# VH-VL binders against o58714, part 15

Target 1, 254 residues: o58714
Amino acid sequence: MRVDLNSDLGESFGRYKLGLDEEVMKYITSANVACGWHAGDPLVMRKTVRLAKENDVQVGAHPGYPDLMGFGRRYMKLTPEEARNYILYQVGALYAFAKAEGLELQHVKPHGALYNAMVKEEDLARAVIEGILDFDKDLILVTLSNSRVADIAEEMGLKVAHEVFADRAYNPDGTLVPRGRPGAVIEDKEEIAERVISMVKDGGIRAINGEWVDLKVDTICVHGDNPKAVEITSYIRKVLEEEGVKIVPMKEFI
Short names: E, the ipSAE of ESMFold2; O, the ipSAE of OpenDDE; V2, 0.75 times the mean of E and O plus 0.25 times the DockQ between their complexes.

## First folded at step 9 (VH-VL; framework fv_indenebart)

Design k11 (at its last look DockQ between E and O 0.85; V2 from the best seeds 0.00; counts 0 for: pae E 4.7 > 2)
Fold by OpenDDE, look of step 9:
Structure k11 (fold): chain C 254 residues (1-254), chain A 121 residues (1-121), chain B 115 residues (1-115)
Amino acid sequence: as target 1 above (254 residues)
Amino acid sequence: EVQLLESGGGLVQPGGSLRLSCAASGFTFSDYAMSWVRQAPGKGLEWVSSISGRGGKTYYADSVKGRFTISRDNSKNTLYLQMNSLRAEDTAVYYCAKDLRYYPSGYFDYWGQGTTVTVSS
Amino acid sequence: QAVLTQPASLSASPGASASLTCTLRSGINVGKYQIYWYQQKPGSPPQYLLRYKSDSDKQQGSGVPSRFSGSKDASANAGILLISGLQSEDEADYYCMIWHSYAWVFGGGTKLTVL
């Protein structure tokens, strides 16, 4: 049994530092690097890619809405043409730095509100996928496990990594409970670890209302925003390894 | 072959305590959630409690919350049920049951023979 | 009202079919639930038979004869265990079970007598 651990990184901007990228990089196998729109900048992209290289972590683009002020968490209504070209631009931007550092891109994971909007809007999902295909059809799209996006991507000939979240509650339909709701974010490291084991070994989890939700698990989203988050990530990896799960980049099995 | 063997049952007065044990063999114990299900004399099945493979998640029936504690020692392949403040209505055969999944979420695919608990003055 | 209600007893002749019902209380939609069925013979622990959520989401226990099948009656808001070609060995107590409100819930059980 193999799984990938991914984390959103490179989200600093200018003189503002966000996240503990150096620390969390030690425990993950895939880095989602901000492409300068919701967060990040050219210097941060270079730095993050280099850090990934040093830690033997695979690099993927983390494109989002052009919403630096809102950190890409505000919904924007895009035309399909906009979505397609926004993705191509951002993936290309990160590609330049990856190439400069002697790395190849592994995957694309949309960020924040874009990530969520794709799950609900098929036209948007298709447009984003087309943007990825315009760049490289061999890239892996990271999207919500068992989402319609995954189906669409596969239909369009793009490889998919089904993503699950270690510290988020799920709705019965497989979507994530909004962060603002009670119980939406799980904080206890033991509970998080148990949930991850359940997802990986059982192929599912109990939803917030108690219903069982079947999940495909290719990559697990973990965090490095603060010291506690890094500790939890480290613990998750340890527990998974104790349970006989191999932690490897998604490209090794997708 | 999967085997579950319950022990610890007996006669106890109301308000008393008992600790049940279930010795498991024939499978990787820590890979599966475990449960207790009881059956009063001549009555139906009643779920009591469940615990995840590593013991981090527990569930209880309302009828036993605050009085019973489920636990496990994976190094000993043993499931436990600490029963405090016992009542007459707790009188039953207590079965140890193996869950299909690591998390308390699957059906009970294997059962022990049960151990009898009698609460009487 | 109990979450799951089963008839206390049912009788049928050898070779006939028996339909055991598991009725969910009002407000609980049977269509959303996996219903698990167990068989218990005197002096023995329960044995898993099968689970049924839908025709596309069901599972038969290992070694369980094909004459045991699960279904649902939406109009009655009930799960159904159908036993075709009844045999004397099918005489037993049958329990349905669901996961509800973070708990396993059993029905009261049905005693099936094969006449």
Scores: ipSAE 0.632, ipTM 0.865, lowest interface PAE 1.0, mean pLDDT 95
Fold by ESMFold2, look of step 9:
Structure k11 (fold): chain C 254 residues (1-254), chain A 121 residues (1-121), chain B 115 residues (1-115)
Amino acid sequence: as target 1 above (254 residues)
Amino acid sequence: EVQLLESGGGLVQPGGSLRLSCAASGFTFSDYAMSWVRQAPGKGLEWVSSISGRGGKTYYADSVKGRFTISRDNSKNTLYLQMNSLRAEDTAVYYCAKDLRYYPSGYFDYWGQGTTVTVSS
Amino acid sequence: QAVLTQPASLSASPGASASLTCTLRSGINVGKYQIYWYQQKPGSPPQYLLRYKSDSDKQQGSGVPSRFSGSKDASANAGILLISGLQSEDEADYYCMIWHSYAWVFGGGTKLTVL
């Protein structure tokens, strides 16, 4: 069995320091590097790409809404033309730093509110996918497992990695329970480990109401924003290896 | 090839305790959730408890919460049910059941032959 | 108020069809539930038959003949197990089961007699 582990990185900007990038980089196979709009800046982008290279971690763009103050977590209404070109711009910007380090981009993972809005808005999803295709048809889109976005990407000829979240509660329809709701975020590392094993071995998980949700598992989102998150990420990797799961970059099997 | 063999049943007085065991073979035990399901004489099926493959998640029927404890020892391929504060209504044949999945899913694809627990004064 | 209600008995002739019902109590909607079905012959442990949520979300148990099928009757708030082409070996107790309120809940069972 094979899975990818991905994490959001490069989210420092200016004088603000966010996350424990060097520590989490040891445990992941794919880095989602912020592109300077919701977080990150050109110096951080260059440094993060170099760090990924040093750790043999694949690099992808992590584009978001132009909402630094809200960390890209506030919905913004975009026209399809705006969404398409916002994606193209941010992917291109990160690619410049990847190229400067002698790397290619593996993937694109939309950030925060943009990621979630694509699940609900098909025209937005198509526009984002078009922006990726404008840049490079061989990039992999990371999106919510079994979502309509994944179907649209397949129809449009874009490779897709189905992403799951071991630390988030699911609704019965396969969407994530919004943050801030009771039970939406799982923080206990033993429970997270049980969930990730279920996702990989059973191809699914129990939703917040107890119903079973089928999941395709190409990549698992893990975190490195604080020491506890790094500990949980390390534990997820350890548990998957103990269960005989190979942890490799998504490009090796998608 | 898949075998589930329950043991540890018997006659006990109300308020007593028993520990049931289920020896498993023919499959990778830790890959699958396990369950206990009971059936009182002449009555229907009643789910009792379930446990995930590594034992990190357990579920209990309301009728047994606080009195019964499900556990497993994956090094011995054995499922357990510790039953305390037994009541007359706990009298039943207790079946060990294998789930098709790591996490309890309700697909009980293999069952043991059961062990009888009788709670009588 | 029982979560699942099944008729205690049902009789049908060899070669005919039997329709076994599993009614959910008022206040819970059969449309939202996966209905599991088990067969149990006297002196034997139960055997998994099938699971039904919708025509696009169902599963047949391993080795279970296609003449066993699941459906739902939304107006009766019930899951249905249909057994067509009845054979004498189909004489058994049949249980439905759902996941409800963090528990697996069985119906009371239906004794099917094939005369």
Scores: ipSAE 0.254, ipTM 0.698, lowest interface PAE 4.7, mean pLDDT 92
ESMFold2 (binder alone), look of step 9: mean pLDDT 94; pTM 0.950

Design k12 (at its last look DockQ between E and O 0.90; V2 from the best seeds 0.00; counts 0 for: pae E 3.0 > 2)
Fold by ESMFold2, look of step 9:
Structure k12 (fold): chain C 254 residues (1-254), chain A 121 residues (1-121), chain B 115 residues (1-115)
Amino acid sequence: as target 1 above (254 residues)
Amino acid sequence: EVQLLESGGGLVQPGGSLRLSCAASGFTFSDYAMSWVRQAPGKGLEWVSSISGRGGKTYYADSVKGRFTISRDNSKNTLYLQMNSLRAEDTAVYYCAKDLRYYPSGDFDYWGQGTTVTVSS
Amino acid sequence: QAVLTQPASLSASPGASASLTCTLRSGINVGTYYIYWYQQKPGSPPQYLLRYKSDSDKQQGSGVPSRFSGSKDASANAGILLISGLQSEDEADYYCMIWHSYAWVFGGGTKLTVL
C-alpha cells in the first residue's frame, strides 16, 4: 500500500519563527508551504521551497484566508469570485519561488478555517477548485477524506488526495471534532500510531462516540511545530514502514 | 483453516488468579484484533476484553476493569487474559474470538471452543 | 433498563420466516448503530451471522446463507434479524450486539425453536 505524508511548513514570518521545518522535512513526502497570507512571507517562502528541494520533498501551496493575525483560523465570508482569485494569487505566488528553484508544484492544500469551510459550503469549494484549475489542471487538491469537496473536485476534473488526521478525533459523519472540544486532539504517540495503522489497514477509525468511520487514505497529515510533534511524526513514519506501507509522494499514485 | 485454542482454565478459589491463553493459527495474527467473550452456565454472552493487532489499544468491560489484563505475544501467535481477584461471578466458559479488522470492530468471525473457569470456595 | 432487549424465545414452522428483534433502550437511537448478530447452537461456540446499519452499509458473514438478513424498525427502536425459509438446523440461540459506551454489549439472546 502507498501513502503520502504531508506537513504544514513555511509558517514563520518577519522576526517570528514557527515550527521546526528543517527537522520535520526529513520525514515527509509533501510540504504544504504557506503563501504569505495566513503565515509566511517572501523570504520564508523561498527558504522553505529550497529546504524541500534539498530533502527531495514535493512542494505544494498552502493558501489560506488573508488573516495573519488569526493564522487563517477565523472564518471569513468570501464571494465565490474572491475565493477563486485568492487561491489563484497565492498559488501563483508560491509557484514563483518554486520556479526560481527549478521545481514544479505538486498540490494545493487549503489552510485552517478555509479548509474546514469548504467541507460545509459547496459554492466555496467550487470557487477554490476553479482557482486551482485556473492555474494548472494537473495539480492535486488535498482535502478531507470522503468529503463532498472530494466529490466536487472529481466532478470538475481536478485530481484529489484524500487526507486523514491520526491526531484528531472524528465525528461519526467523517468530519473532524472542532479543536477545543474535549478529546478533539490526540497527543499520545502510541494512540496516534494505533489510529494510523487502523486508517491504513482497516480503511477507517473509531469516531469520538465509538462508531466506525470509513476513510480513504491517500495522505496523512503530520506536524513539526515543536520537538514533541517532530518526535510523533518520526514515530508515525517508523510505524508505517514497520507495517510494510510505502511512503511516497502523492503524485506517484494519484 | 483459522484455529483458536484456549487453555488455562480450571478451578480456583475466590480472590485467586488464572492466566488464560489462546493459541492462534491459519491467519496473520498481528493483523487482527482479538477478544475474550465469556458465557456463564445457562446464561448469555458477555464481552470481557479486546486488544488491537499490535496490542497498543485495549478495552475492558466495567465488570473486569482493574482485575483482568488482556495481552498478546505476536511472536508466539498467542492471546492472553490475566485474571486476578477472581469472584464467583467470573465463573464461565471463556471464548477467544478473532476480529475481522486490526482495530476492534465487533466482527468476531472465528471463535475457539472455549476454556472453563470455575470460581468457588 | 438493559441496553439491548431480546424476547427469550420464538417459535416458527419449517419453511416459514422468523423475525427476531433486538430493542435498544430509550435514549439511544437504533438508526446510528451497527447491529451485529450471532448464532449459537447447543454445545458450540457462537458464530457470526451479519451486521447491519443500513441497506448501503451491511455485511454478511462468510458462508452465511442469503436467507439470513438484517434490517431495522425505527418506530420500535429495534434491529431485526430475518430468517426466511426456516430449516430445522436454524434452531439455536441468537444474540444481537452493539458498541455502546466503549463496550460491546450483547442482548440476552432469543431461543429459536423450529417445529
Scores: ipSAE 0.432, ipTM 0.762, lowest interface PAE 3.0, mean pLDDT 93
Fold by OpenDDE, look of step 9:
Structure k12 (fold): chain C 254 residues (1-254), chain A 121 residues (1-121), chain B 115 residues (1-115)
Amino acid sequence: as target 1 above (254 residues)
Amino acid sequence: EVQLLESGGGLVQPGGSLRLSCAASGFTFSDYAMSWVRQAPGKGLEWVSSISGRGGKTYYADSVKGRFTISRDNSKNTLYLQMNSLRAEDTAVYYCAKDLRYYPSGDFDYWGQGTTVTVSS
Amino acid sequence: QAVLTQPASLSASPGASASLTCTLRSGINVGTYYIYWYQQKPGSPPQYLLRYKSDSDKQQGSGVPSRFSGSKDASANAGILLISGLQSEDEADYYCMIWHSYAWVFGGGTKLTVL
């Protein structure tokens, strides 16, 4: 059994530092690098890509809404044309730095509100996928496990990595419980580890109400926002390896 | 072949303690959740407790919470049930059951023959 | 009121079909639940038969004959175990089970007699 570990990185901006990218990079196999809209900047993109190279981590674009002030977490109503071109622009931006550093892009993972909106809005999902296809049809789209987005992407000829979240509660329909609700975010290291094992070995998880949810597990989103997050990420990797799971970049099995 | 063998049952006075064991073989023990289910004489089935493959997650019936503790030693392929503060209503045949998944899923695909616990003054 | 209610007993003839019901109490929608079914013969431990949520989401236990099938009656808010072509060896106690409020809950069981 193989699985990828991904983390959102390169989200610093200017003189503002966000995240422990160097620390978490040691434990992941795929880095989602901000493309300068919700977060990041040209210098940060270069640094992050270089760091990934040094750690033998695969690089993917992490495009979001043009919402720097809201960190890409505020919903924006986009036209399909806007969505398509916003994706193309951001992926192209990161591509330039990846190429400059001698790396190839592996995947695209939408960020924040865009990520979530795609799950609910088919027209938006299609537009984003078209933007990716305009750039490179061989890229892998990272999206919520068993989402409609995954189906649409495959129908449109784009490879998909089903993503799961061990530190988030799930609704019975397979969507994530919104942040802020009681029980929506799991912080206990052991609980998170148990959930990861359940997801990987059993292909599912218990929803917040106790119902079983089937999940496809290609990549697990982990965090490096603070020392505790990095510790949890390290622990997750250790536990998975103890369970005989091989941690490799998603491109090796997708 | 999967085998489950319970032991540790016996006669105990109210307020007493017992520890049940279930020896497992024929499968990778740590890959599967395990459960205890009991059946009082002439009565139906009652779930008691479940534990995930590595033992990091446990569940208990309300009737035994605070009194019973489920655990496992994967190096010994053994499931345990520590029963404290036993009551007359705890009298039953106790079955250990193998789950189909690492996480308790309710698909108890293999059962032991059971061990009898009698709580009486 | 019990979470799951099963008739105490049911009788049917060899070759006939038997429908065993598992009624969920009011307020619990049967449509959202996996219903697990177990068979227990005298002097033996229970055996897993199947689980059923929907026609597209069901699982048969290993070695369980196809004449055992699960379904639901939404109007009755009940899970159904259907045994077609009853055999004498099908005489047993049958228990339904669900996951509710972070616990496995069994029904009271139905004693099936094959006349």
Scores: ipSAE 0.434, ipTM 0.815, lowest interface PAE 1.4, mean pLDDT 95
ESMFold2 (binder alone), look of step 9: mean pLDDT 95; pTM 0.957

Design k8 (at its last look DockQ between E and O 0.84; V2 from the best seeds 0.00; counts 0 for: pae E 2.9 > 2)
Fold by OpenDDE, look of step 10:
Structure k8 (fold): chain C 254 residues (1-254), chain A 121 residues (1-121), chain B 115 residues (1-115)
Amino acid sequence: as target 1 above (254 residues)
Amino acid sequence: EVQLLESGGGLVQPGGSLRLSCAASGFTFSDYAMSWVRQAPGKGLEWVSSISGRGGKTYYADSVKGRFTISRDNSKNTLYLQMNSLRAEDTAVYYCAKDLRYYPSGYFDYWGQGTTVTVSS
Amino acid sequence: QAVLTQPASLSASPGASASLTCTLRSGINVGTYEIYWYQQKPGSPPQYLLRYKSDSDKQQGSGVPSRFSGSKDASANAGILLISGLQSEDEADYYCMIWHSYAWVFGGGTKLTVL
């Protein structure tokens, strides 16, 4: 059994620092690097890509809405043309830095509101996928496990990594419970670990209402936003390895 | 072949303690949640407790909370039920059951033959 | 106020069909629950039969004859175990089970007699 651990990184910009990228990088196998729109900047992109290289972590683009002030978490209504070109631009931007550092891009993971909007809007999903395809058809799209986006991507000839979240509650339909709702975010390290093991070994998890939800598990999203998050990430990896799960980049099995 | 063998049952006075064991074989023990289900004489089935594969998650019936403790030793492929403050109503055949999944979430696909616990003065 | 209620007993003739009901308490929507069914014969532990959530989400236990099937009656807020073509060997106690309020809950069981 193999899984990938991914984390959103490179989300600092200018004088503002966000996250503990150096620390969390030690525990993950895939880095989702912000492309300068929702967060990040050219210097941060270079730095993050270099850091990934030093830690033998695979790099993927983390494109989002052009919403720096909202950290890409505010919904924006885009035309298909906008979505397609926004993705192409951002992936291209990160690609330049990856190439400069002697790395290849592995994957694309949309960020924040864009990530969630794709799950609900097929036209948007298709447009984003087209943007990826315009750049490189061999990239892997990271999207919500068992989402319609995954199906669309596969239909369009793009490889997909089904993503699950260790510290989030699920709705019965397989979507994530919004963060603002009680019980939506799990904070207990042991509980998170048990959930992750269940997801990986059982191919599912109990929803917030108790219903079982089947999940495909290719990559697990983990966090490095603060010391506690890094600790949890480290623990997750440790527990998975103890359970005989191999932690490897998604490109090795997708 | 999956095998579950319960032991530790017996006669105990009210307020006493007893520890049940379940020896498991024929499958990767730590990959599956385990449960205890009991059946009083001439009565129906009552779930008692469940524990995840690594033992990090446990669940208890309200009737036994605070008195019973489920645990496991994966190195010995053994499930345990520590029963304290026993009551007459705890008298039952106690079955060890294997869960379908790592997390207590599936059906009980294998059952032991049970061990009898009798609480009487 | 039992979460799950089953008739204490049911009788049917060989070759006939038997419908065993598992009624959920008022306020608990049967549509959201997976109903598990077990068969228990005298002197033996229970055996898993099948799970039913919906027509598109159901599972038959290994070795369980196809004449055993699960369904739901929304109007009655009940799970149903249907046994068609009853055989003498089907005489047993049958229990339904659900996961509710972070606990496994069994029904009281139904004793099925094959006349």
Scores: ipSAE 0.829, ipTM 0.914, lowest interface PAE 0.6, mean pLDDT 96
Fold by ESMFold2, look of step 9:
Structure k8 (fold): chain C 254 residues (1-254), chain A 121 residues (1-121), chain B 115 residues (1-115)
Amino acid sequence: as target 1 above (254 residues)
Amino acid sequence: EVQLLESGGGLVQPGGSLRLSCAASGFTFSDYAMSWVRQAPGKGLEWVSSISGRGGKTYYADSVKGRFTISRDNSKNTLYLQMNSLRAEDTAVYYCAKDLRYYPSGYFDYWGQGTTVTVSS
Amino acid sequence: QAVLTQPASLSASPGASASLTCTLRSGINVGTYEIYWYQQKPGSPPQYLLRYKSDSDKQQGSGVPSRFSGSKDASANAGILLISGLQSEDEADYYCMIWHSYAWVFGGGTKLTVL
């Protein structure tokens, strides 16, 4: 049994520092590197790719809405042409830094509101997938497990890694409960560990209403925002290894 | 072959304590949730408590909350139920049940023979 | 008002069908629940029969004959266990169960008599 661990990194920009990239990089297999639109900048992008190289972590693009002030967490209505080319631009920009460090690009994980909008809007999902395919058909799309986005990507010939969130409550339909609602975010380290083990071993978890949600588990989203998040990430890795789960980059099995 | 062997039942006075054990074999114990389900003489089934495979998540029926404690020792393949402040209403056969999943799911696919607890003066 | 209500007893002839109901309390809706069914013969522990949520989301217990099936009656707010082709060995107590309010809740059970 095998899974990938992914985390969002490279989100510092200008004079601002966000996250504990050096610490979380020790525990993950895939880095989602911000592409300078929702977060990050060219210097941070280069530094983050180099950090991933130094830690043997695979690099992927983390493209988002052009919304630095909102950290890409506010919905923006895009035309299909805008979505397609925004993705192509951001993936290409990160690829330049990966190439400069002698690395290939493994995957694309859309950021924030874009990630969530794709789950709800099929035309947007298709446009984003087209942008990825314009760049490289061998890239892996990271998207919500068992989502319609995953189905669309497979139909269009793009590889998919099904992503799960051990620290987020699910709705019965497999979508995530919005962060602002009671119970949406699980913060207890032991509860998160129980959930991640259930996701891997049972292929699912209980939704917020108690209903069982089936999940395909290729990659688990982990966090490095602060020392507690890094501690939880380290613990997730430890408990998965104790349970005999192989933690390897998604490219090895997708 | 999956086997569950309960022990520790007996006669206890009201207010007393008793500890039930369930020895498990024939499967990887830590991969599966475990539960206690009881049945009073001539009555239906009542779920008592459940515990996840590593023991990090526990659930209790309201009727036993604060009085009973479920635990497991995965190194000994043993499930426990510590029963304190016993009442006449706790008189029942107590079954150990294996879940089909790591997290409590209600798929109690294997059951022990049960151990009898009698609470009377 | 019990969370789950089952008839105390039901009788049916060999070869006929029995329809065992598990009615949810008003205020909770059967449509959103997984309904678990258990059989218990005298002197024995219960046996898992099946789980039913919908025709596309159901599960038969290992070794449970296909003449046991689950369904729901939305108008009655009830889960249903159907036993077709009744045999003498089907004479038993039958329990439904759901996950409700952070607890597994059993119905009161139905004693099925095959006469």
Scores: ipSAE 0.475, ipTM 0.777, lowest interface PAE 2.8, mean pLDDT 93
ESMFold2 (binder alone), look of step 9: mean pLDDT 94; pTM 0.946
OpenDDE, look of step 9: ipSAE 0.768; ipTM 0.896
ESMFold2, look of step 10: ipSAE 0.462; ipTM 0.776
ESMFold2 (binder alone), look of step 10: mean pLDDT 94; pTM 0.946

